# VHH binders against Putative methanesulfonate monooxygenase ferredoxin reductase subunit (msmD), part 30

Target 1, 366 residues: Putative methanesulfonate monooxygenase ferredoxin reductase subunit (msmD), of Methylosulfonomonas methylovora (q9x406)
Amino acid sequence: MTSLARADDLAAAPLARENCAVSVETKSGVFGFDCAPGETLLYAGLRHGLTLPHECATGTCGTCRARVMTGEVDVAWEEAPGAARFKRDKGDVLLCQTRAVGDCVLRVPAEVAAKPARHQIPAYRTGLMENIRRLTGDVISFEVALSAPMDFDAGQFVVVEAPGLEGARAYSMVNFTRSADRIELVVKRKPSGGFGDWLFGATAEGAKVKVFGPLGRATFHADEHKNLLMIAGGSGIAGMMSILASAAEADHFRTRKGYLFFGVRTLADGFYLQEFAQRVVEAQGNLEVTLALSHEDPAGADHPDHPGVKLASGMVHEVAGRAMAGRYDDLIAYVAGPPPMVDGALRTLITQGGLSPSAIRYDKFG
Short names: E, the ipSAE of ESMFold2; O, the ipSAE of OpenDDE; V2, 0.75 times the mean of E and O plus 0.25 times the DockQ between their complexes.

## First folded at step 14 (VHH; framework vhh_7aqx_2)

Design h3 (from j1 with S57Y Y100F Y112H; at its last look DockQ between E and O 0.01; V2 from the best seeds 0.00; counts 0 for: pae E 16.8 > 2, unsure alone 64.8 < 65, placed apart)
Fold by ESMFold2, look of step 14:
Structure h3 (fold): chain B 366 residues (1-366), chain A 123 residues (1-123)
Amino acid sequence: as target 1 above (366 residues)
Amino acid sequence: QVQLQESGGGLVQAGGSLRLSCTTSGFTFSSYAFSWFRQAPGEEREFVGAISYSGGYTDYADSVKGRFTISRDNAKNTFYLQMNSLKTEDTAVYYCAASFYDYEWLPRQYDHWGQGTQVTVSS
């Protein structure tokens, strides 16, 4: 599966004329691709079909670590959290934060494939902002009508860049469909003049945005025929909505069990609760959904307005650990959220659940 | 028991600078995001800025952006607010707050608070 590619083997017109040739030495062989001016090494490699290691794509997690062997690069964010343990004097970089200055060779300490089966190849797209809605006081959903259809697996995310705003941000798809003409995303509004504030502005509806994706490896595939465990914090719940949609399309819960744990601070902070309740009904007893309240003791075990949604007190990974005792048979776990939550969940699943790391798919962000 | 303690407040002339510190105990510092809030007399507590659990992402209210800088030192369990180009409108009691997982911008979403430190900016 190992191959070497050149830029002319790809549909890269009208790519910038100052492209740099990049080679990556991996555990699976050596691969080449062109990197456009201003483009990160991660995006360039991914859009050429290479399965380069990544999780957050935003500089926080460290998974996209590589070492520059020859050539010069530009590191956009020297203090990125994912680089905290790097040997900078030996050329360690984050692929997601690094651009080529000239032709270069990097070592990627991972297995990497070129265009493997089941791999959704990321691409640059534009899109139009549509159907912007407030879900709670600080949570906004919106759709992006894409310039070209996107195939993605449930659990994947995109990076979105809005006009006039610095930086691009990762958002997991809420919806699921093949060859999607649009994607549905969710964001928590922040007090800065950031993306959330822009969404409530007078000109956001109909505005053009830039989209790169699909990204992410924490994907659901119904033909694996596994019981599902889903543990989410923060915006990680968006990907679980996509997984539930895909599972429902496949009638997965006719023969398999599902367990979703969504961590929020208080009851008032929950969202998508009507959708969860509907999925529980459709699954006829084979899907359980629990809202874990880290800052509130619930009055009862059931949500007062959504009886199919259970309530529990505690941090989401500890709630899941208690509830899942004895229930880990023939199971794959999906975990998405801030790194401390993901780390806690992984620890619980391995030590208490006895799951191998290969049975756990996760995205860290924040 | 979780404890947060602010220090570094005081009186400063407009255009001057102050650095606030928040020292912490009773929890794993590296697992928390931290925020600064402020409250002027007769007003609601408002978000000033935040730093993620990892230290790599910061967020600021528009009114302080470009003038205030937040940082953290995990080795010292300490969280800082550097305030430059101070204005009389910055006069308030400043509070540090901690949130597990992710930071938030609404005061009700935080469960660990310091006692506050007074910052007074004179013209």
Scores: ipSAE 0.000, ipTM 0.255, lowest interface PAE 16.8, mean pLDDT 83
Fold by OpenDDE, look of step 14:
Structure h3 (fold): chain B 366 residues (1-366), chain A 123 residues (1-123)
Amino acid sequence: as target 1 above (366 residues)
Amino acid sequence: QVQLQESGGGLVQAGGSLRLSCTTSGFTFSSYAFSWFRQAPGEEREFVGAISYSGGYTDYADSVKGRFTISRDNAKNTFYLQMNSLKTEDTAVYYCAASFYDYEWLPRQYDHWGQGTQVTVSS
């Protein structure tokens, strides 16, 4: 599941016709940047290099909270889940859903730097959708041929917009390569998801899309020299695939251990199984992959068609908790998937595993 | 080859009306937002108005708001600028433009431009 940002551009008042000067007050000081007409405050700040707080960047997580101190703004998605607890009367907004109508002053209650320390500055690109393939009954993968190469860290995502479809969607990269001309993305079809339906249609192949990124801070770095715990559900597996690829490139599993838990409903809902098996072999015993089945009991301990992939019954965070008992030493945990799964995993890791929050990196995909 | 061609310009008296057309080819019409710009002699090119991909959203400069209307016809690969209650200040070369981004109306964001058509409003 991917978080959706709804652009209510069709019903909105006229946007700015010129760039707006934005001043942002943070815990680290005051920063300034220009916001283009129709551009969200978050994206504008991020493309200027500011390390503004964000997770989903699509209106669901609430991490990009800010207060409008002065000036006029337009909120594209008033009903955004991330803003549900906001006090509108105080000027609280989501940066990822807010556009400048004029010059404005914002307050962001976070530490912010003028430039990312390790990550690339995100930018706008165009892309062509190619190689659309069905992985399961409700999961599709596709590639985007980018207008310009993109450097990214494993675990990051991009925001994609398609012509004629309202809103933006966040998707994690599945692949990992330097200066990528192509990125692979995964989408899980939702009953009400316009983008998912569009992808399953005949018109998506060859379609031109808008891309903004790379985004996200749940990233893998081999130089941290930590064991890896990965817990994923649904499309959350995408970022984990990228992490595995990056780890393999760095020969990380020569000296470190990896544990991947992938939650699905049934055995038939599993995908990337061949890739998992390959990664297990490449890691020479230092990577364990477990497919957690929440709605089916496996007949055996191993996948019948993919030796090296373990099977377990239960919710993925529960399966991970049981399997990881006593094995939480010197590791960073990555968690990605639906919000309930992520929350469950976080609780398990903190309460049962004793992990510090600083050792857990996560993305919630709605 | 991508082409944008303006038509419908000319001489008109103040208070009169003109309808400009921009006919396009070489790209998927429905995938682009469209805008009109104008440039008077000795002045910078200025935004006149825009229409989104779906046609459900339009935006206009304050100077033309209420007088000008933009529309699009996907079947004809053409979009229009209806200009009513024309003023001498509306005299300019009018340009049509296409953008893959339908939220930003800055000239730098447009992918394709027409050659322009002269509109002259006499007193």
Scores: ipSAE 0.000, ipTM 0.234, lowest interface PAE 13.9, mean pLDDT 88
ESMFold2 (binder alone), look of step 14: mean pLDDT 79; pTM 0.800

Design h4 (from j2 with A61R L106F; at its last look DockQ between E and O 0.01; V2 from the best seeds 0.00; counts 0 for: pae O 13.5 > 2, placed apart)
Fold by OpenDDE, look of step 14:
Structure h4 (fold): chain B 366 residues (1-366), chain A 123 residues (1-123)
Amino acid sequence: as target 1 above (366 residues)
Amino acid sequence: QVQLQESGGGLVQAGGSLRLSCTTSGFTFSDYAFSWFRQAPGEEREFVGAISYSGGSTDYRDSVKGRFTISRDNAKNTFYLQMNSLKTEDTAVYYCAASYYDYEWFPRQYDYWGQGTQVTVSS
């Protein structure tokens, strides 16, 4: 008589009823901000201009670690991967998964500024989903028409919430434009992914969504005057597309070199190939794009339909490591994709490439 | 044109009951979460309670838990606030609000508001 464990009605965590005053003790001093009901501590702090530490802002990376010193908080996702090593008994929480229930004091073991030096302060917007397009069997792109223009740096992402779907999802912008009224995002469908399934459904077109951003610090800046190494897997390519667009706008490849490695399973899983080819042409030989096939051996060195896109066999970080041997000078590396791929790439770049961690910017998309 | 109209307010003695209604038009009722807010004289507008778009979840201010109940009728494009065991402290103008998103979002994200209805609880 196997007792069917009643799916515990995940009792909707109680919402705060009023704004909460939050005090944050940091290495740089003490800062204060208000947290609205239902708002995460991270988002509240960020929209106030605080440079709170974060990477994924979705519970995975653990970068937004804080300790609750006083006050009551609610953790939305207790089993978040980023919190796996936290001392919960001491009040350790992820800011991106924690909401204030009352006034609270937090300790953040990081340097924090009251205002970003370079990035835009993130804000809430509404959006309409438009132009949903299937890129591959499991990859969809869509546009979001924003309620207000958004300035962002190439490589940043937004958090999107859709009605009826639990949780926020982080997506990197594919496009780059100043004061963007529209952003393009890419989603890879996952078996357990509610948002992906929803996008593949008939009801997503025209749907209203909430958007928070821009977020992230894995950003491109032409004034750094560095060569670019980009390693991407899956939907991680989105941010790289934005970086390429920004670089093109800045005429970056007139004097600098770019290397893009995009990891896919098979040739049929490739997307944005036409765009890659165009970028290669525009860069006049200073941009190399390689599609790394992890589950297929290419018949030739170049894509049959898109000359200028190179093909290689292997995991993308391995392909990149081989191709980049001896070419790591004056370089900033961007890495985005599934956590295992990112970890592999980081290891390759540090151990084989000899890159400093400060020269590597990355996003893990789980 | 979008409209939210509160009704059912009035004067009631402490310990009494009132049922507020919010009738809506101009949008797809079933797609919205609904909330009640109240504002006492000299005070800020405060959250009272909410119901999700599906009606599957509700949330209430702690001070009204067990006394107030929110429900919705999709066929009538109307949602309700049943107020029992009213206290003098419940005296306020009550507002209904609609959000295309779940009530988990903060108040400034609500799309539409009613004009409010006065509730006065006498001792």
Scores: ipSAE 0.000, ipTM 0.251, lowest interface PAE 13.5, mean pLDDT 89
Fold by ESMFold2, look of step 14:
Structure h4 (fold): chain B 366 residues (1-366), chain A 123 residues (1-123)
Amino acid sequence: as target 1 above (366 residues)
Amino acid sequence: QVQLQESGGGLVQAGGSLRLSCTTSGFTFSDYAFSWFRQAPGEEREFVGAISYSGGSTDYRDSVKGRFTISRDNAKNTFYLQMNSLKTEDTAVYYCAASYYDYEWFPRQYDYWGQGTQVTVSS
């Protein structure tokens, strides 16, 4: 994975005389921006307000693909999973893994806008790690006290780089507030996972981290006045917490329906259940929350300790597909989690549910 | 220059059949997954069905399963949609699309598009 550029050196001003002029030719026009030495093309374009295509922003998904038309670039991670099928001899690159060597022109096969209305422009920040807590045996929540306030939309994420660890990792915000001085994040510890292991170590509390964001286009806006479908696996639930918080602030469920499906392996692996139960009560029948158990058949349809939370057996996307039959009217879907779960959910929503692609927003995390 | 060109559209009576072809040039056909999308007036392009770059996987919109069949012929650089038991709701402009990766269900995930061919199903 590529380290976040300039986090340790990020002051109010970049080193302007070292910048390279980058031009991107897109389906919606040609845009220019400066890219600092050591900065990835993706982050440089994003911080200039361009809506460049991305999902993971860390090299795994392939969504930030581009083709170098002229000029020289430096590719930091040749074996990045998102580049596995690239035509290297034709100049295909991942914007999130590529730096300018000199002035360059790239083709980005996507529609791109510059500073559209209500767009949250990403920035580099540093932050202090605080309030690290276990939520389950393998799920940890933590807060980052930011070096500068961040405005973000519900559903967005940041990339975080810890000292001494290679690469940045993407985490969706759990909280929602305007001009946030801190963000709350959650991580599921994976076998041999460096960041999760670091969080369990003695040096994580109070450590300084690099942060870039906010990132992501799978955002909730209450003024769209839609029924909501939320399907999450793993740490993908974090963005759904942010969406629920934003919806509650707007009193969204007074007039609109919400459906949340959270996939875990067993009943004991569920977290945020008290928060979900409270949201269900607040919504007075207009929010349904289901915990989908992939490795356990529940004894009953209701959670024993949180009756507002329903239980179902199966993979989360299959549970959602069965439950949502005939219920897709005037709805927007948010899907977040591991790529296989997201792909399964997308297929179900489009092929079975008949949703238009514009009604589906998603984040794949590798 | 990459080109995709649909053919085989036209007017057909309900219950009838049509076969659409998508001929391609300017890329290595066997490296690409292909999908058919369709667009009725005033609507967004919607997924109809897809075939993986290897030909080993297909998927379809539920409303066309069992009536439509997708296939590919790598030797002819051509991708097909066999449409049987056509209904009036199948009336649309049909587009073929190509993606360098495996197929997906969103129009924005496809690199190249054809110009479209009109299919009109009369009652």
Scores: ipSAE 0.011, ipTM 0.495, lowest interface PAE 9.5, mean pLDDT 85
ESMFold2 (binder alone), look of step 14: mean pLDDT 84; pTM 0.848

Design h5 (from j1 with S31E S57E A61R; at its last look DockQ between E and O 0.79; V2 from the best seeds 0.00; counts 0 for: pae E 2.6 > 2)
Fold by ESMFold2, look of step 14:
Structure h5 (fold): chain B 366 residues (1-366), chain A 123 residues (1-123)
Amino acid sequence: as target 1 above (366 residues)
Amino acid sequence: QVQLQESGGGLVQAGGSLRLSCTTSGFTFSEYAFSWFRQAPGEEREFVGAISYSGGETDYRDSVKGRFTISRDNAKNTFYLQMNSLKTEDTAVYYCAASYYDYEWLPRQYDYWGQGTQVTVSS
């Protein structure tokens, strides 16, 4: 679950009335693009094919950091968690929370490419909410029938804006299909969660939503021929479902190994367990799935209703660290979930596991 | 502008000790966390250890834990890497890096770097 933008901050300065020319100075050179009225700098750059840095795209993580060098901008969410470490008096901003007031130049301290090969260029779409189903008491699956087909890589997400609700929310795709005319998403309902509450309403089925994507750089590609380590918590599991679907379609586990660790509090909090068990069977011994229980000691090593799913007690990053000792050969790690879980996993993989930085891909969702 | 400069590298016998220093300028030292990274030929730059902006937290790569100690001196705008019981596998260029408030474990999460200092451990 991502944070909502504050509506009160939208009135801090007038937005541009027409497109603004934006220039970004990056480690890879200087790139230009137009930013439409009310559009964030991140989305504008991404839809022009630039691989701007981002993870959450909604203000939580801080990865889309830039510095305003010239020109005037409007910051939609000044108190965004991702901006907590910024020097605001020096012009530091989050691209995902910033809109142009006029022409501007920003510095992005990252490598950026323009329309590189295999790059999925994000676009604005509308979609219809369909097939809303409760998976557990607090977990809802739903589909969005898209206004135009979307190509995406496994591990990517979209930003969804529901009618009448403040802010946009990021959701990783659960499915994987090329030229998708629909996407499958999942949400775990939280107390006072606006989108979750809206999904339970009588008019959510068939409602029109705005969608921007595909987004995300922590992607799976079977032709890299790597073993997979997947560590997930919360809604981060959705992207792992997409990765498993893509891997299955490519018959990836015929020659490569996979390890999925899904962290939940208790056994009752697990979901997608039937799907995991099916993927384990399909992989014929080359995929291991472990449900890590942070608040429960399991009665046995196997899930009572899904024998292909293993159980372990502990925080997911600790469970993964213990299980993966000596097993990091030729792999890429995908880590997705709340920031504390992702930080714990990164620390474990780097300090204990000794993985190279380039072998780790991650998404922090707040 | 922001500068970080390592010093104290050199040739040392296995089992010996070195202390690296990283002097800084161009930012408020006490607001930053600091990390040491190292890079052997043909390898990626790897995390060695870090110290929080307050000095209250440290973290280390397991292979150096117990042998290396990071410290900081806010009065001198300097932080240090004390390396004891050096092994030939510690041979690398060592880099200091700075991050506002919290340290991180991946090189791509850092904006400010020193130029590096060579440490060579002979058998």
Scores: ipSAE 0.553, ipTM 0.868, lowest interface PAE 2.3, mean pLDDT 87
Fold by OpenDDE, look of step 14:
Structure h5 (fold): chain B 366 residues (1-366), chain A 123 residues (1-123)
Amino acid sequence: as target 1 above (366 residues)
Amino acid sequence: QVQLQESGGGLVQAGGSLRLSCTTSGFTFSEYAFSWFRQAPGEEREFVGAISYSGGETDYRDSVKGRFTISRDNAKNTFYLQMNSLKTEDTAVYYCAASYYDYEWLPRQYDYWGQGTQVTVSS
């Protein structure tokens, strides 16, 4: 009877019992906010209206880097990819993975405003998981019925916490509507992804989840009157669907051009193809959609079942680079997907396309 | 205190050459990737080129490929932009920037910046 030595529950550092006062030193000045017990510093600051730097808000991108100057904090995920380069001995932390244990002072090396100029202040909501649908072998869409309506800009995302699962996951809204009671999200199943596995199980339907948002700055605005370049990989397509929906609502493609490149491995991995075809028709020739196949050579230039969708071989950023040569005028580029894909796309847009920084909006999702 | 200081700018005729230097202090030089940006009047700051923290990798915008070269000297805490075959279109304020470990392509992704040095290429 070999006594399985109970792995000593590394006593999670005691969380704060009460709200903590947080002071943030930024390039723009000093700001203060309260952080609730168990709440991450990023979310606390964001819900108070501060424009703290962030991209994924889930520990992957590293954008929400800060230094703890004084006070005690708890890092929820020490092995977060975004913190891999941090000198921990100097007090560097990810705001999205750090909780206040007491009052603390942080330094954030960014410009910060007390209120967003254009975006909604994010808030906590509850939601019910509904209409879970398999799109492909490893991609699932689902709806979340929200406890309160949410206004958001197309291209934004929410963070979802599921019961019994550790960590928060960021998902872009697929749909676009004002005062949304329901949002549609897309998840790609990853081998190590607990949330994806949970969604593929029978228990996710009807489950209550915690939602925080809207988040993200890669947003579409019809009043900018720009052509649209969209480069997406995997679940990054979600935000692009929202942008397309918003653009359609605004009749954007009556006078502007749209280019969507969606990267997948094989033809069988493609999804939302019918939706793409419909959007192309609705745009009356001003929207081009290309499915980029990284691990398959297409038999033809067009999708066999969806003639409005073009096919190309190669990495999505390379396909986009070739297709967009000489066509970078008067456009905003949206990039969303895995970090390597996003980096490739950014490089292409900057070095080859010559796009200005203000013309590029992106989300890196792990 | 972190400091980046550009030098070597000036007036040059088209077809000429300049070498810009960026001297750094206040951080561990060997742990940072470095880049050059430039900003012409009325334009946004744009990526020119970068060098990795190891010095083994460089990247450039297409318009300067073959003409510009970035290098680094860890012993001097200095990195360089060699500009050859200069064109009038290269006229701008040139900025050096530092990013922790990896170079990036957008200005907002960099940690530290220099004050800039004027490069003017005359016809």
Scores: ipSAE 0.734, ipTM 0.918, lowest interface PAE 0.7, mean pLDDT 91
ESMFold2 (binder alone), look of step 14: mean pLDDT 83; pTM 0.846
ESMFold2, look of step 16: ipSAE 0.507; ipTM 0.847
ESMFold2 (binder alone), look of step 16: mean pLDDT 81; pTM 0.824
OpenDDE, look of step 16: ipSAE 0.630; ipTM 0.877

